# VH-VL binders against Protein mesh: the designs that were tried, part 18

Target 1, 209 residues: Protein mesh, of Bombyx mori (Silk moth) (h9jiq1r811to1019)
Amino acid sequence: GVAGIFGDPHIVTFDDLQYTFNGKGEYVLVRVDHSQLKLDVQGRFEQVPRNIHGAVNATHLTSVVAASNNSQTIEVRLRPQHAQWRYRLDVFANGKRVYFDRTALRVQYFPGVTVYQPMYVLNQSEIVVMFSSGAGLEVVENRGFMTARVYLPWTFMNQTRGLFGNWSLDVNDDFTRPDGTLASVDLNNFQSAHRDFAQHWQLTDREQR
Key: E = the ipSAE of ESMFold2; O = the ipSAE of OpenDDE; V2 = 0.75 times the mean of E and O plus 0.25 times the DockQ between their complexes.

## First folded at step 6 (VH-VL)

Design p7 (from p3 with light chain L96Y; framework fv_pimurutamab; at its last look DockQ between E and O 0.36; V2 from the best seeds 0.00; counts 0 for: pae O 6.7 > 2)
Fold by OpenDDE, look of step 7:
Structure p7 (fold): chain C 209 residues (1-209), chain A 120 residues (1-120), chain B 107 residues (1-107)
Amino acid sequence: as target 1 above (209 residues)
Amino acid sequence: EVQLVESGGGLVQPGGSLRLSCAASGFTFSDYYVHWVRQAPGKGLEWLGSIYYSGETYYGNEFTSRFTISRDNAKNSLYLQMNSLRAEDTAVYYCARDSYYGNYEYFDYWGQGTMVTVSS
Amino acid sequence: EIVLTQSPATLSLSPGERATLSCRASQSVDSYIHWYQQKPGQAPRLLIKDASNRATGIPARFSGSGSGTDFTLTISSLEPEDFAVYYCQQYDNWPYTFGGGTKVEIK
């Protein structure tokens, strides 16, 4: 299954439910807390930088942090606009910045996770994270915006929680809150999505990676 | 042992041209970014430009039109072609290596420098 | 270009004293700052990487801190061999730029 966040921002759940999200802060994109499967993918959303016209009243994804089981924590961060001349994305493994611009370093292996930059990419505008569980994360920068996709094997079905919903082939349970309750969301009201559902997945200071 | 040795410096008249060389040894030259940095007498350091593995180059804004950086990996050599030289180009010219793994764009090894004097 | 302003231009101290050198960027450079040491007649030597990481072989008395626009190089207790010129350098954007340098001289 595939879930993703796009644009400014648009979320597509594992069950292909689409809704708009524009909250600020850190949120759980997908969390799996199974005895045999663990996955935690978090996203940071910040206000879109001001432009020549002034402040922009919108948010965008600026960072994705992912960990699985005993793997290292991988963070992919959107570089500031003024610093995107060489690298579009920064990559951190357990807080240490790593680069993939050498042929020999296109693929790098960390405990429990492999991170690589596709061969056709030269400026770290695309990073792929593969966990030993089979879970995958793809982060892409395009025209200053970060997108993230999470790829899961079928073994993760019915295990996922977070903004990407419960992967169950039933969109009706996608807005499951951390406490297990089902939120009633008006898909035509982005405020409803945030108020009734997304804010409950906002990370507190203690939960932030 | 990593070693960078600059050569080609000397006295040149204003408007003249000069080609500096940097000979690398002790490491796989083709695997490294390399840089040119100069220092006028009694002054600070000034980055001139860099060249990556692929041959992609970057220059200081004031040097793009007059300076050209190139490399010959087969000869383990870095070059700096300087044209239309001016008195203010008088400086010690250093070549420097980037880190092996490219995790940071810093200059971890430097040559001894070669002096270029532009004077009539 | 990003301008790095180092202060003071000259720092006169005695061996054993603490040295604090400042590097201020005209705009945020995150942590993409390095420090170099240069002694008379020698090429610069890498001292601190990415604002706070000592380069290989650099004594523990050297430390770097800061992020964004304000960076500091600290020498906890000056040794005779530490009297030199120190430069900060940013690689957050083209062109690479150096600070003007701080000369640490013996009082």
Scores: ipSAE 0.016, ipTM 0.553, lowest interface PAE 6.7, mean pLDDT 91
Fold by ESMFold2, look of step 7:
Structure p7 (fold): chain C 209 residues (1-209), chain A 120 residues (1-120), chain B 107 residues (1-107)
Amino acid sequence: as target 1 above (209 residues)
Amino acid sequence: EVQLVESGGGLVQPGGSLRLSCAASGFTFSDYYVHWVRQAPGKGLEWLGSIYYSGETYYGNEFTSRFTISRDNAKNSLYLQMNSLRAEDTAVYYCARDSYYGNYEYFDYWGQGTMVTVSS
Amino acid sequence: EIVLTQSPATLSLSPGERATLSCRASQSVDSYIHWYQQKPGQAPRLLIKDASNRATGIPARFSGSGSGTDFTLTISSLEPEDFAVYYCQQYDNWPYTFGGGTKVEIK
């Protein structure tokens, strides 16, 4: 299965439920805690910069951090707008910058995880992260905005939690909070998704990866 | 293995012109941004400008009108055309290789430099 | 443009001593700072990438730290070959700029 974050921010769960929220801060996108797979994927959302008409009440994805089983932790960050004139994303493995500064380094292996830049990409606008657990993460920059997708093998159905839902094949339980309670979310009101569901998946500083 | 060799320096009178060359070898020149950096005697380093592998150029503020950077990927060569030279242009001129496709903008290999002296 | 101020201008030390070199930016440059070493009559050599990452072949006695506006290059125990001028360089935005340098000399 596939779940993802697109736009400002538009979420598609593993059960193909679509919703929008406007949260700021760090959130759990997906967690798996299974005997054969552990996965933690977190996203950071920041306020969209002001335009000439004043404040904008929207957020966008600016960083994704992921680890699976005993892998190194991979972070993909959107570069600041003023620094994007040559390349678009920064990549870190266990907090150390990953350099794609040779043709031979377009694919790099780390303990438990492989990170690569697709051959057709020269400006680090697309990064693919492949965990030995079978989990995958794709991060793409387009026109200053970050999109992320998480790919999981079928064997992890019913085992996910977080903003990407629980992959139960039933959209009606995708709004499950960390404590197991079901949120009542109005899909036509993006404030409802944040207020009633997403904010409960927000991390504190101690919980961030 | 990686080499950069500057040439074309020398003595020139104020108002004159010079063209510097940098011959590159030991790497795929067309995959790299390349830069000119100068150092006046006893002074620090000053970035003059860079050229993208496609020919797009970037210059330091005071160099946009008098200096022109160009490259010939078929000849593995970088050039600096300097016009209207002044005494303050007296310096060692280095060519330097950027990171692969310019992604991280560190200068990992430098030539040994060529001296330009502007004096009456 | 972004001004990098290095201090001290000259650092007089003996072999075996610890050297601490400062680079301060006129505005935040995140971690987009590189460090170079230049010996007399030679071209600069890349030492540290992105504030803290040693370049290939650079000994462990060289370390870098800092972010934002304040950056430090540390040489934990000076060797005779370390007496040189050290420059910081920012690449956060155009135009790229270098600091004025710190000369590390034998006391």
Scores: ipSAE 0.059, ipTM 0.648, lowest interface PAE 6.6, mean pLDDT 85
Fold by ESMFold2-Fast, scan of step 6:
Structure p7 (fold): chain C 209 residues (1-209), chain A 120 residues (1-120), chain B 107 residues (1-107)
Amino acid sequence: as target 1 above (209 residues)
Amino acid sequence: EVQLVESGGGLVQPGGSLRLSCAASGFTFSDYYVHWVRQAPGKGLEWLGSIYYSGETYYGNEFTSRFTISRDNAKNSLYLQMNSLRAEDTAVYYCARDSYYGNYEYFDYWGQGTMVTVSS
Amino acid sequence: EIVLTQSPATLSLSPGERATLSCRASQSVDSYIHWYQQKPGQAPRLLIKDASNRATGIPARFSGSGSGTDFTLTISSLEPEDFAVYYCQQYDNWPYTFGGGTKVEIK
């Protein structure tokens, strides 16, 4: 299955539930904490630099950090100060910058994870991360907007938690908070989604990878 | 062996124009982001501007009105067109290679430089 | 424009001594700093990328550290070929800028 985040930001869970939120800071997108399978994918949201209505009330994805069992931690980060026609994604493995070229170095192998930089399309940057566990992460930047998708094999079904839901094939349990309680969310109200659900998955500085 | 060789420098009068060339060899030039950097005699390095593999340019503020960077991927060549030259433009001009799609702005190979002297 | 201030302007040292070179940015540049070495009559050479990562072929005696506004290049034990001018460069924001350089000279 696949879950993702795109736009202003819109989230599509593994159960195909769609919602939005306006949080700032770092959040758990996906967490799997099983004895044989472990995955942690975190997203960072920052305020949109300009709001044409004056007040800043929207956020966008600026970084995704992911790790699986026995893997290095991979961060894919947006470089907002670079021109939109340039490659605008930075990659870090255990905090150390990853350097790509179009030889063998376009595919980089790390303990438990492989990182691939596809052929560049003008105005669009892309990084693909594949964990030995079978989990995948795709990050795409287009004209300054960053999107991310997480791909999981069936072995992770019904084991996920976080903003991307529980992957139970039932959308009714996707708004499960860290403490296991279900949030009552108005699907047509992004403020409800944030207040009642998403903010509970916000990370402290100590919890960030 | 990666090589960058600048040429076209010389003596010009204030207000004059000059075109510098940088010939690349030993790598697929069309795949690389490349830069012009200058150094006035006895002074430090100053970034002038850059050009992406597809032709998009990025300049320092002062340089956009007087300097134009271009490239010819078929000829493995980078160019700097300099107009309305001033005494302050007297410097060694280097071309330098950035990483592939890098967004890294590190200059891993430099040419030997070509001297431009602007005086009467 | 981000200004990079390098200090000291000149270091007079002998072979075998440790050299510590500073680069300070006028505002945070995260870790987006590179270091270059320039020998007399030569083009610059990349030494350290992104504050702390040695470039290919650079000896282990060269190391970089720092983040935000304060960065350091260290040469643990100077070799004769290390006497040169060293420049830091930022690429966090446009226009990209270099420091004024630190000259490491033979005492």
Scores: ipSAE 0.635, ipTM 0.823, lowest interface PAE 1.8, mean pLDDT 87
ESMFold2 (binder alone), look of step 7: mean pLDDT 89; pTM 0.908

Design s0 (framework fv_satralizumab)
Fold by ESMFold2-Fast, scan of step 6:
Structure s0 (fold): chain C 209 residues (1-209), chain A 120 residues (1-120), chain B 107 residues (1-107)
Amino acid sequence: as target 1 above (209 residues)
Amino acid sequence: QVQLQESGPGLVKPSETLSLTCAVSGYSISSDYYWSWVRQPPGEGLEWIGFIYYSGETNYNPSLQGRVTISRDNSKNTLYLQMNSLRAEDTAVYYCARDSYYTGYSFDYWGEGTLVTVSS
Amino acid sequence: DIQMTQSPSSLSASVGDSVTITCQASQSIDNYLNWYQQKPGKAPELLIYDASNLETGVPSRFSGSGSGTDFTFTISSLEAEDAATYYCQQYDNWPYTFGQGTKVEIE
């Protein structure tokens, strides 16, 4: 299955529920704690500058941090839009910047994870992260906006938690808070999704990777 | 092995247009990388002029915006620099260079440079 | 524009000496800084990228460090062939800017 953050931003859960997200700060996108797979994927959202793309009171994804069993922690970070860069994603492994050596064919190997930068992508920055556990992460930047997708084997159905839902094949229970309670969310009210559900998955400073 | 070789006139008069070429061998300029022009007045430091991305987008140093154009011919694997309204202060050695985002957006291969003197 | 200031502008040292050059940015550039060597009559050559990474084929006596606004380039044991002008260059934002250069002369 696949879940992700798309557009301006909206979230698509593993159960294919779509909702608008406008939180600020760092959040759990997906967490898996299974005998065969441990995965933690976190996203950072910052306010869009007022004079960028005409957005007012909107947030955008600026960083995705992911770790799986026996792996280094991989961060993919958006370069600031005002920096005017041609390639707008920086990659870090356990806090150290990753460089894609041309002699290594744009592939970097780390304990428990492989990171690669695809070639021939015009007007887009892209990073693919593949964990030895079977989890995958794809990050794409286009015109200063970052999107992210998480790929999981179907064997981990009903084992996920976080903003990407619980993957129960029932969209009605995707708004499950960390304490196991189900939020009542009005999808036509952006404040309801944040107040009643998403803010409960916000990380404290101690919990950020 | 990637090689770059600049060519152009040795002497140009003030107010005229400068045209330089950079022949690239060992790598296709349409495949990847940014391709830049950098100049150096005699006895002085380096100044970045601008680049062209392998897809055709260009960007220029604001100090030269409006009088410089960088272009390419993919079939000839060649880069071009055109600069109009030349002044004495444009006298410099002009380099073309490959701008590599694999190595810190650095210039990893350079041509040998071509001297351009602006004089009447 | 981001202004890059090198010091010293020139120095003289003997073979075997350790040489240090500094580069200061007018604003924070993270680690987005490269170092080049230019010998008289030749094009510059990349030595160090992203403040501290040695380019392939470059001798290990060359090293770089720093982040933010303050950067250092070191030659741990100077060789006669190291007589050259050294430049730092930032790529945090356009336009790319270079330091004014440090001339290293061998006694």
Scores: ipSAE 0.007, ipTM 0.506, lowest interface PAE 9.6, mean pLDDT 84

Design s11 (framework fv_satralizumab)
Fold by ESMFold2-Fast, scan of step 6:
Structure s11 (fold): chain C 209 residues (1-209), chain A 121 residues (1-121), chain B 107 residues (1-107)
Amino acid sequence: as target 1 above (209 residues)
Amino acid sequence: QVQLQESGPGLVKPSETLSLTCAVSGYSISSDYYWSWVRQPPGEGLEWIGFIYYSGETYYNPSLQGRVTISRDNSKNTLYLQMNSLRAEDTAVYYCARDSYYGNYEYFDYWGEGTLVTVSS
Amino acid sequence: DIQMTQSPSSLSASVGDSVTITCQASQSIDNYLNWYQQKPGKAPELLIYDASNLETGVPSRFSGSGSGTDFTFTISSLEAEDAATYYCQQYDNWPYTFGQGTKVEIE
């Protein structure tokens, strides 16, 4: 299955439910808390720079941090200068910046995870992260906006939680809060999605990777 | 292999528009990389002017924004720089350079020989 | 804009000497720094990229180090052909900015 965050931003869950998100701060995008399989993918959302979106008040994805059992923690981040035109993606492995040497392959291996930097196409930056568990993360930056997709094998089905929903094959339980309760969300009102569901997946400083 | 060669008028007046050409050989400017212009006043340091990306998008140094235009002709494999509102302070050697990148690295790996532009009243 | 400051602005040394040039950024640029050599009447040439990586074909007597805001460039055994002006350049953010240059003269 595939879930992701796109555009202005919109979230598409593993059950193919789409909703608008405008939270600020760090959030759990997807978490798998199983005794044999562990995955944690977190996203950081910050105010859209004035220079890119005029006077509109909105947030966008600026960082994705992911880790699986026995893996390095990989962060893919927009550069700090959000008011600048043309952004690039920076990669960190356990907090150290990853450099892709022009004389080497565009692939770097870390414990439990492989990071691939595809050839730059048009005005897009792209990073692909593949965990030994089979989980995948694709991050694309285009025109200053970052999008992310998480790819999971069927072994993760019905084990996910977070903003990307419970992968139960039933969209009705995708707005499940951390405590297991279901939120009643009005999809025509983004404040409803945030107040009743998304804010409950916001991380404290101690919980951020 | 890869070579860049600038050409231009040498002497221009403040009321005129500076027009410079950079002929590239050994590599297609539409294939990859940023293609930059950098200038150097006589006896002074280097100042980056701006670039055009292989896809056609441009970015200019904010100190020169509104005065400079960088363009290209893919069929001639050639880069262009135009600058208006010229002042004596714009007197400099103008270089074109390939702004190469891979992953997180960005650097100027090939430079033209430079062309001197004197702005004289 | 990120300001790059080099020290010294000029130096004179003899063949065989070790010389060091420093470059300071007004804010952290991690390792996003290059060093160029410009000989009189010629275009600059890349010597070092990403703070410490030696460009292919560049003699091993040239080296770079540092991270964040403080960087150094060293010529371990100066040769007569090394008489030139050396520039640091940051590529952490646009606009790219250069240091003011360090002129190395050989006695």
Scores: ipSAE 0.005, ipTM 0.477, lowest interface PAE 11.7, mean pLDDT 83

Design s12 (framework fv_satralizumab)
Fold by ESMFold2-Fast, scan of step 6:
Structure s12 (fold): chain C 209 residues (1-209), chain A 121 residues (1-121), chain B 107 residues (1-107)
Amino acid sequence: as target 1 above (209 residues)
Amino acid sequence: QVQLQESGPGLVKPSETLSLTCAVSGYSISSDYYWSWVRQPPGEGLEWIGFIYYSGETYYNPSLQGRVTISRDNSKNTLYLQMNSLRAEDTAVYYCARDSYDSSGYSFDYWGEGTLVTVSS
Amino acid sequence: DIQMTQSPSSLSASVGDSVTITCQASQSIDNYLNWYQQKPGKAPELLIYDASNLETGVPSRFSGSGSGTDFTFTISSLEAEDAATYYCQQYDNWPYTFGQGTKVEIE
């Protein structure tokens, strides 16, 4: 299955529920906390910069941090200012910058995770993160906007929680808060999605990677 | 342990091309960060000239209108600045600086000591 | 280009005084602002990054605050070694731009 987030932010859950929200700060995109399988993917949302034309009271994804069982923590970060759209994604492994040699080092291997930088496409930056657990993360930047997708094998089904939903094959329980309660969300009002659901998945300083 | 040291001719005549060198030690310029040039005319403030990113991409201050080229030699761990069509107003101390970044922001965390360039006939 | 305006252009104060310098951006730069100290004959040195964070090794008497278009830099108790010119610098957009500088003299 696949779940993802797009720049405005528009979220598609593993159960194919679609919603938006305008939260700021760090949030759990997806979490699996099982004795045999762990995954934590966190996203940072910041106010859209005033120099981006057409921005209206919106936030956008600026960083994705991911880790799985027995893996290093990978962060993919949007470079905040880059006048030339040659490449705008920075990658960190356990807080240390990862660099890619266009001849040989386009693939970097770390404990429990492999990071790949695909061939550059004009006006698009891309990083693919592949965990030994089978989880995958794809981050794409196009013209200053970051999109992230998480790919999970069936072993993660009905074990996910966070903004990307429970992956129960039932959209009615995708708005489950950390305490297990269901949020009453008005899908015609994205402020409702934030207030009643998304803000409950906001991370404290102690929980951030 | 990161150190930058500029060097250049000291005196250049109008209409000539300025060539400056910045030797970097304690860190590989091909490993990370932006590497910038900044100048300061006597008695004036700081003016950012441009950068070269560790992967080779460059950006120049539009106010210098294509008179500037920034390059590097990874094997010598050295940065270069070339500026053509020099005028007396280009007289300044020229600095190279590392433009670093992390979760806390972007900043010039290491600077060279600067090299004075006087444009005079 | 984003224009950075500092005030005052110069000031004189005594050891132990508290001094404040302001920096205004021509458009909002969120908190993407740095402060540098430059002593005569020396390169600038980073003091404050991201508007309010102290660089490692910088004395706690230096502080910064502000967001958007209005920023302040404060030295809470001046020491003789603080005589220098101070510059703000925005990194919200390229080209990077600096304020014109504030010269701090100790009486």
Scores: ipSAE 0.006, ipTM 0.473, lowest interface PAE 11.3, mean pLDDT 82

Design s3 (framework fv_satralizumab)
Fold by ESMFold2-Fast, scan of step 6:
Structure s3 (fold): chain C 209 residues (1-209), chain A 121 residues (1-121), chain B 107 residues (1-107)
Amino acid sequence: as target 1 above (209 residues)
Amino acid sequence: QVQLQESGPGLVKPSETLSLTCAVSGYSISSDYYWSWVRQPPGEGLEWIGSIYYSGETYYNPSLQGRVTISRDNSKNTLYLQMNSLRAEDTAVYYCARDSYYGNYEYFDYWGEGTLVTVSS
Amino acid sequence: DIQMTQSPSSLSASVGDSVTITCQASQSIDNYLNWYQQKPGKAPELLIYDASNLETGVPSRFSGSGSGTDFTFTISSLEAEDAATYYCQQYDNWPYTFGQGTKVEIE
């Protein structure tokens, strides 16, 4: 199964529920806390920069941080540049910058995780993160916007929580808060999704990776 | 406070190679940002030569590509510019500068004092 | 490459005058333009970024406006210390390019 965050931003849950998100700060995208798999994927959202015509009241994904089963913590961070031909994603492993060789292997090995910089798309920045637990993360930058997808083995169905839903195959329970209560969300009103559900998955400074 | 200071030979003959250094203090060049070289011929405007990202990737002005190499020494917190096949037209004041960014904004916020390079026989 | 053309190339004005400099890009750069001030014998200093944002510590008499291909830099009340050459710079597209400069002289 796959869940992700796209563009400006839109979220698609593991149950294929789609909703709009405009939160600011750090949020739990997906968390799994079971004996076989521990996974924590967090996203950072910042205000979309103002243009000369004024401010926009929207946010965009600027960083994804992930760790699984005693792995190193991998962060993929957006470079805030408009030069589309430049590579725009930075990668950090336990806070240290990761370098990729353009002429050799575009792969780096860390305890519990492998990071790839694919060469397939010439006009896009892309990083693929593969955890030994089977969890995967794909981050793509296009036109200054960061997209992230999380891939999980189907064996972990019904074990996820966070903004990407609980993967129960029933969209009606995807808006489950950290305390286990179900939010009543109007999908045509992003304020409802944020107020009643998403803000409850916001991280405090102590909880950020 | 961030400070940049260029140094170089002053005078270079045509066809020789130019080597310049830029010592940075108050900030680690491996921590963030692009670090750039910009030149200015006497009485003329500014020309961006190239930049090195804190990760080590380099970007060069196409007009100078093949003649210029930008490098760094993280342990000395120092930037380097090497330019080969010098011509009289390469006579200029050479600046190093930090190419900073904040959100989608990019600008040169700290500049060295500049070092004059004269290419003459 | 994106060409940046400034107008005028030079001007002379008196203290207290309002001075306007124009910068034109050969293609749209949205708002990705900076303005620098360079005094004789000194390195350039950033005054304005993102077409209209005043850098910290820069006097409020300096302002910028514009988008797309046409940009304006204004000094609302010229002071003697403003005698300098002013450069626009685009950062929309690589390579970065600068205008040829506008020299502002005080009478």
Scores: ipSAE 0.007, ipTM 0.489, lowest interface PAE 9.3, mean pLDDT 83

Design s4 (framework fv_satralizumab)
Fold by ESMFold2-Fast, scan of step 6:
Structure s4 (fold): chain C 209 residues (1-209), chain A 121 residues (1-121), chain B 107 residues (1-107)
Amino acid sequence: as target 1 above (209 residues)
Amino acid sequence: QVQLQESGPGLVKPSETLSLTCAVSGYSISSDYYWSWVRQPPGEGLEWIGSIYYSGETYYNPSLQGRVTISRDNSKNTLYLQMNSLRAEDTAVYYCARDSYDSSGYSFDYWGEGTLVTVSS
Amino acid sequence: DIQMTQSPSSLSASVGDSVTITCQASQSIDNYLNWYQQKPGKAPELLIYDASNLETGVPSRFSGSGSGTDFTFTISSLEAEDAATYYCQQYDNWPYTFGQGTKVEIE
C-alpha cells in the first residue's frame, strides 16, 4: 500500500482517504511498533509565507525523517538554496550528511537501509529510501515543493498509525488519535481535520527527529 | 507587523570580537523562516553574511566562514551575530532581515533599520 | 560565486519619465532574482520577487522581467519619491549576491 503527502498539502492514507492538512511543526506520518516490524516516519511542516496584510493557514513539507527495524535514521531535508546544478535535497544518515555523485546514480548502503539518488531531472530532485523491513520512502522536490510517499508491503497491514491512517482497508478508522479514539472529521472543513485529528499526532520537542 | 531592530557597540577595535543583537517583534523566530544578516560598507553595495533557519541550522557566506557565527535565543526572540578577526574592511552598516520563502523562491521581506559598526584602532 | 552586474551605475531623469535598469548574472539563475529599493539612510525594501512579481503594497509603476541571465527593472512613470539606489539580488545559489546598485536621481 501507498500513502503520501502532496500539494497544498493533501494527505492520502493507506486506505485511499484524502484530506487537507495545514498543521505546522513535526508530525507522525506513519508509525508501526510491533515486535518484528518497526517503522517511524515523521514530517516537518512550515508555514508558506503570505503578504503583510494576509493570514493564510497553509503549510508545506520541508523535512522527512524515517527509521525502521535495526536501521539508521534517514532524514531528507529541503535545501534552503539550490546547489550548483539546482539539486535541492539534503540527506542525513544518523545525523551525518550523505553526499551523492552529481553526475551518476549513487546507491549507498547503511545498516538496515539503502538510499539512492535517481538520475537528476531538470527542476526535480529525488531521493529513494529502502528499508530492509520492506518499507520504502520516496521524497521528491519539484520547484521548491517537497512531496513524500511511503510504500508498505502487506505485512504492515493493520499495524499503521499516524496522519497516513490505520491501514485496515476501512477508511472509517483512518482518523484514529494516538490514544486510540476515533475523531469525527468534517472533510469539507480543513480546520476540523486538524483540530480533531491531525494536531494529536504533533510531536513535542522531545519526540522530534 | 513584523519589526526587527539591531543593536551593537558602534566602535570596535581589530583585536575585538564584534557582537550584534537583533530583537524581533510581531513574529516568533522559532516558528518559521530563515533569519539573515546582511552588511553594507559606507557608500557601497550589499553583502549577505549568513542565515539561520528557525530549527537552528546555519549557512554562511564562504568568504566569511570561520570568522562569523549566527545564533538565536528563542526565549528572547532575538538573533545574534558574532564576528572575530575584525579588519577595517568590516566597517559597515549591519542589517538583520527575515528571509521569506515559498515554493517559488526566497526574498528578504522585512529588514531592521541597521546598525553602523566602525572598526578602528 | 554568481556575479551580478547592473547597468547603468547611475541615471538622472525627470518626473513622469520611464526608466529601465538591467541586471546581468554571470550564469543562468532562471527567475530566482529579487529587486530592492534603498533610500539614503534607510534599509532596503523589497519591490519585486521572483523576477516579475510585485510585492504587496508596492506601486504598480514598478515592474520586473527576464529569466536566465538577463533581467530588467522598469519604473513606468517616475515620481519624486523614487529617488533611490536599486539593487538586484540572486538566490539561485549560495552565497546570495547583489548587483552593485543603480542610483536613480530626479532632475
Scores: ipSAE 0.006, ipTM 0.471, lowest interface PAE 10.5, mean pLDDT 83

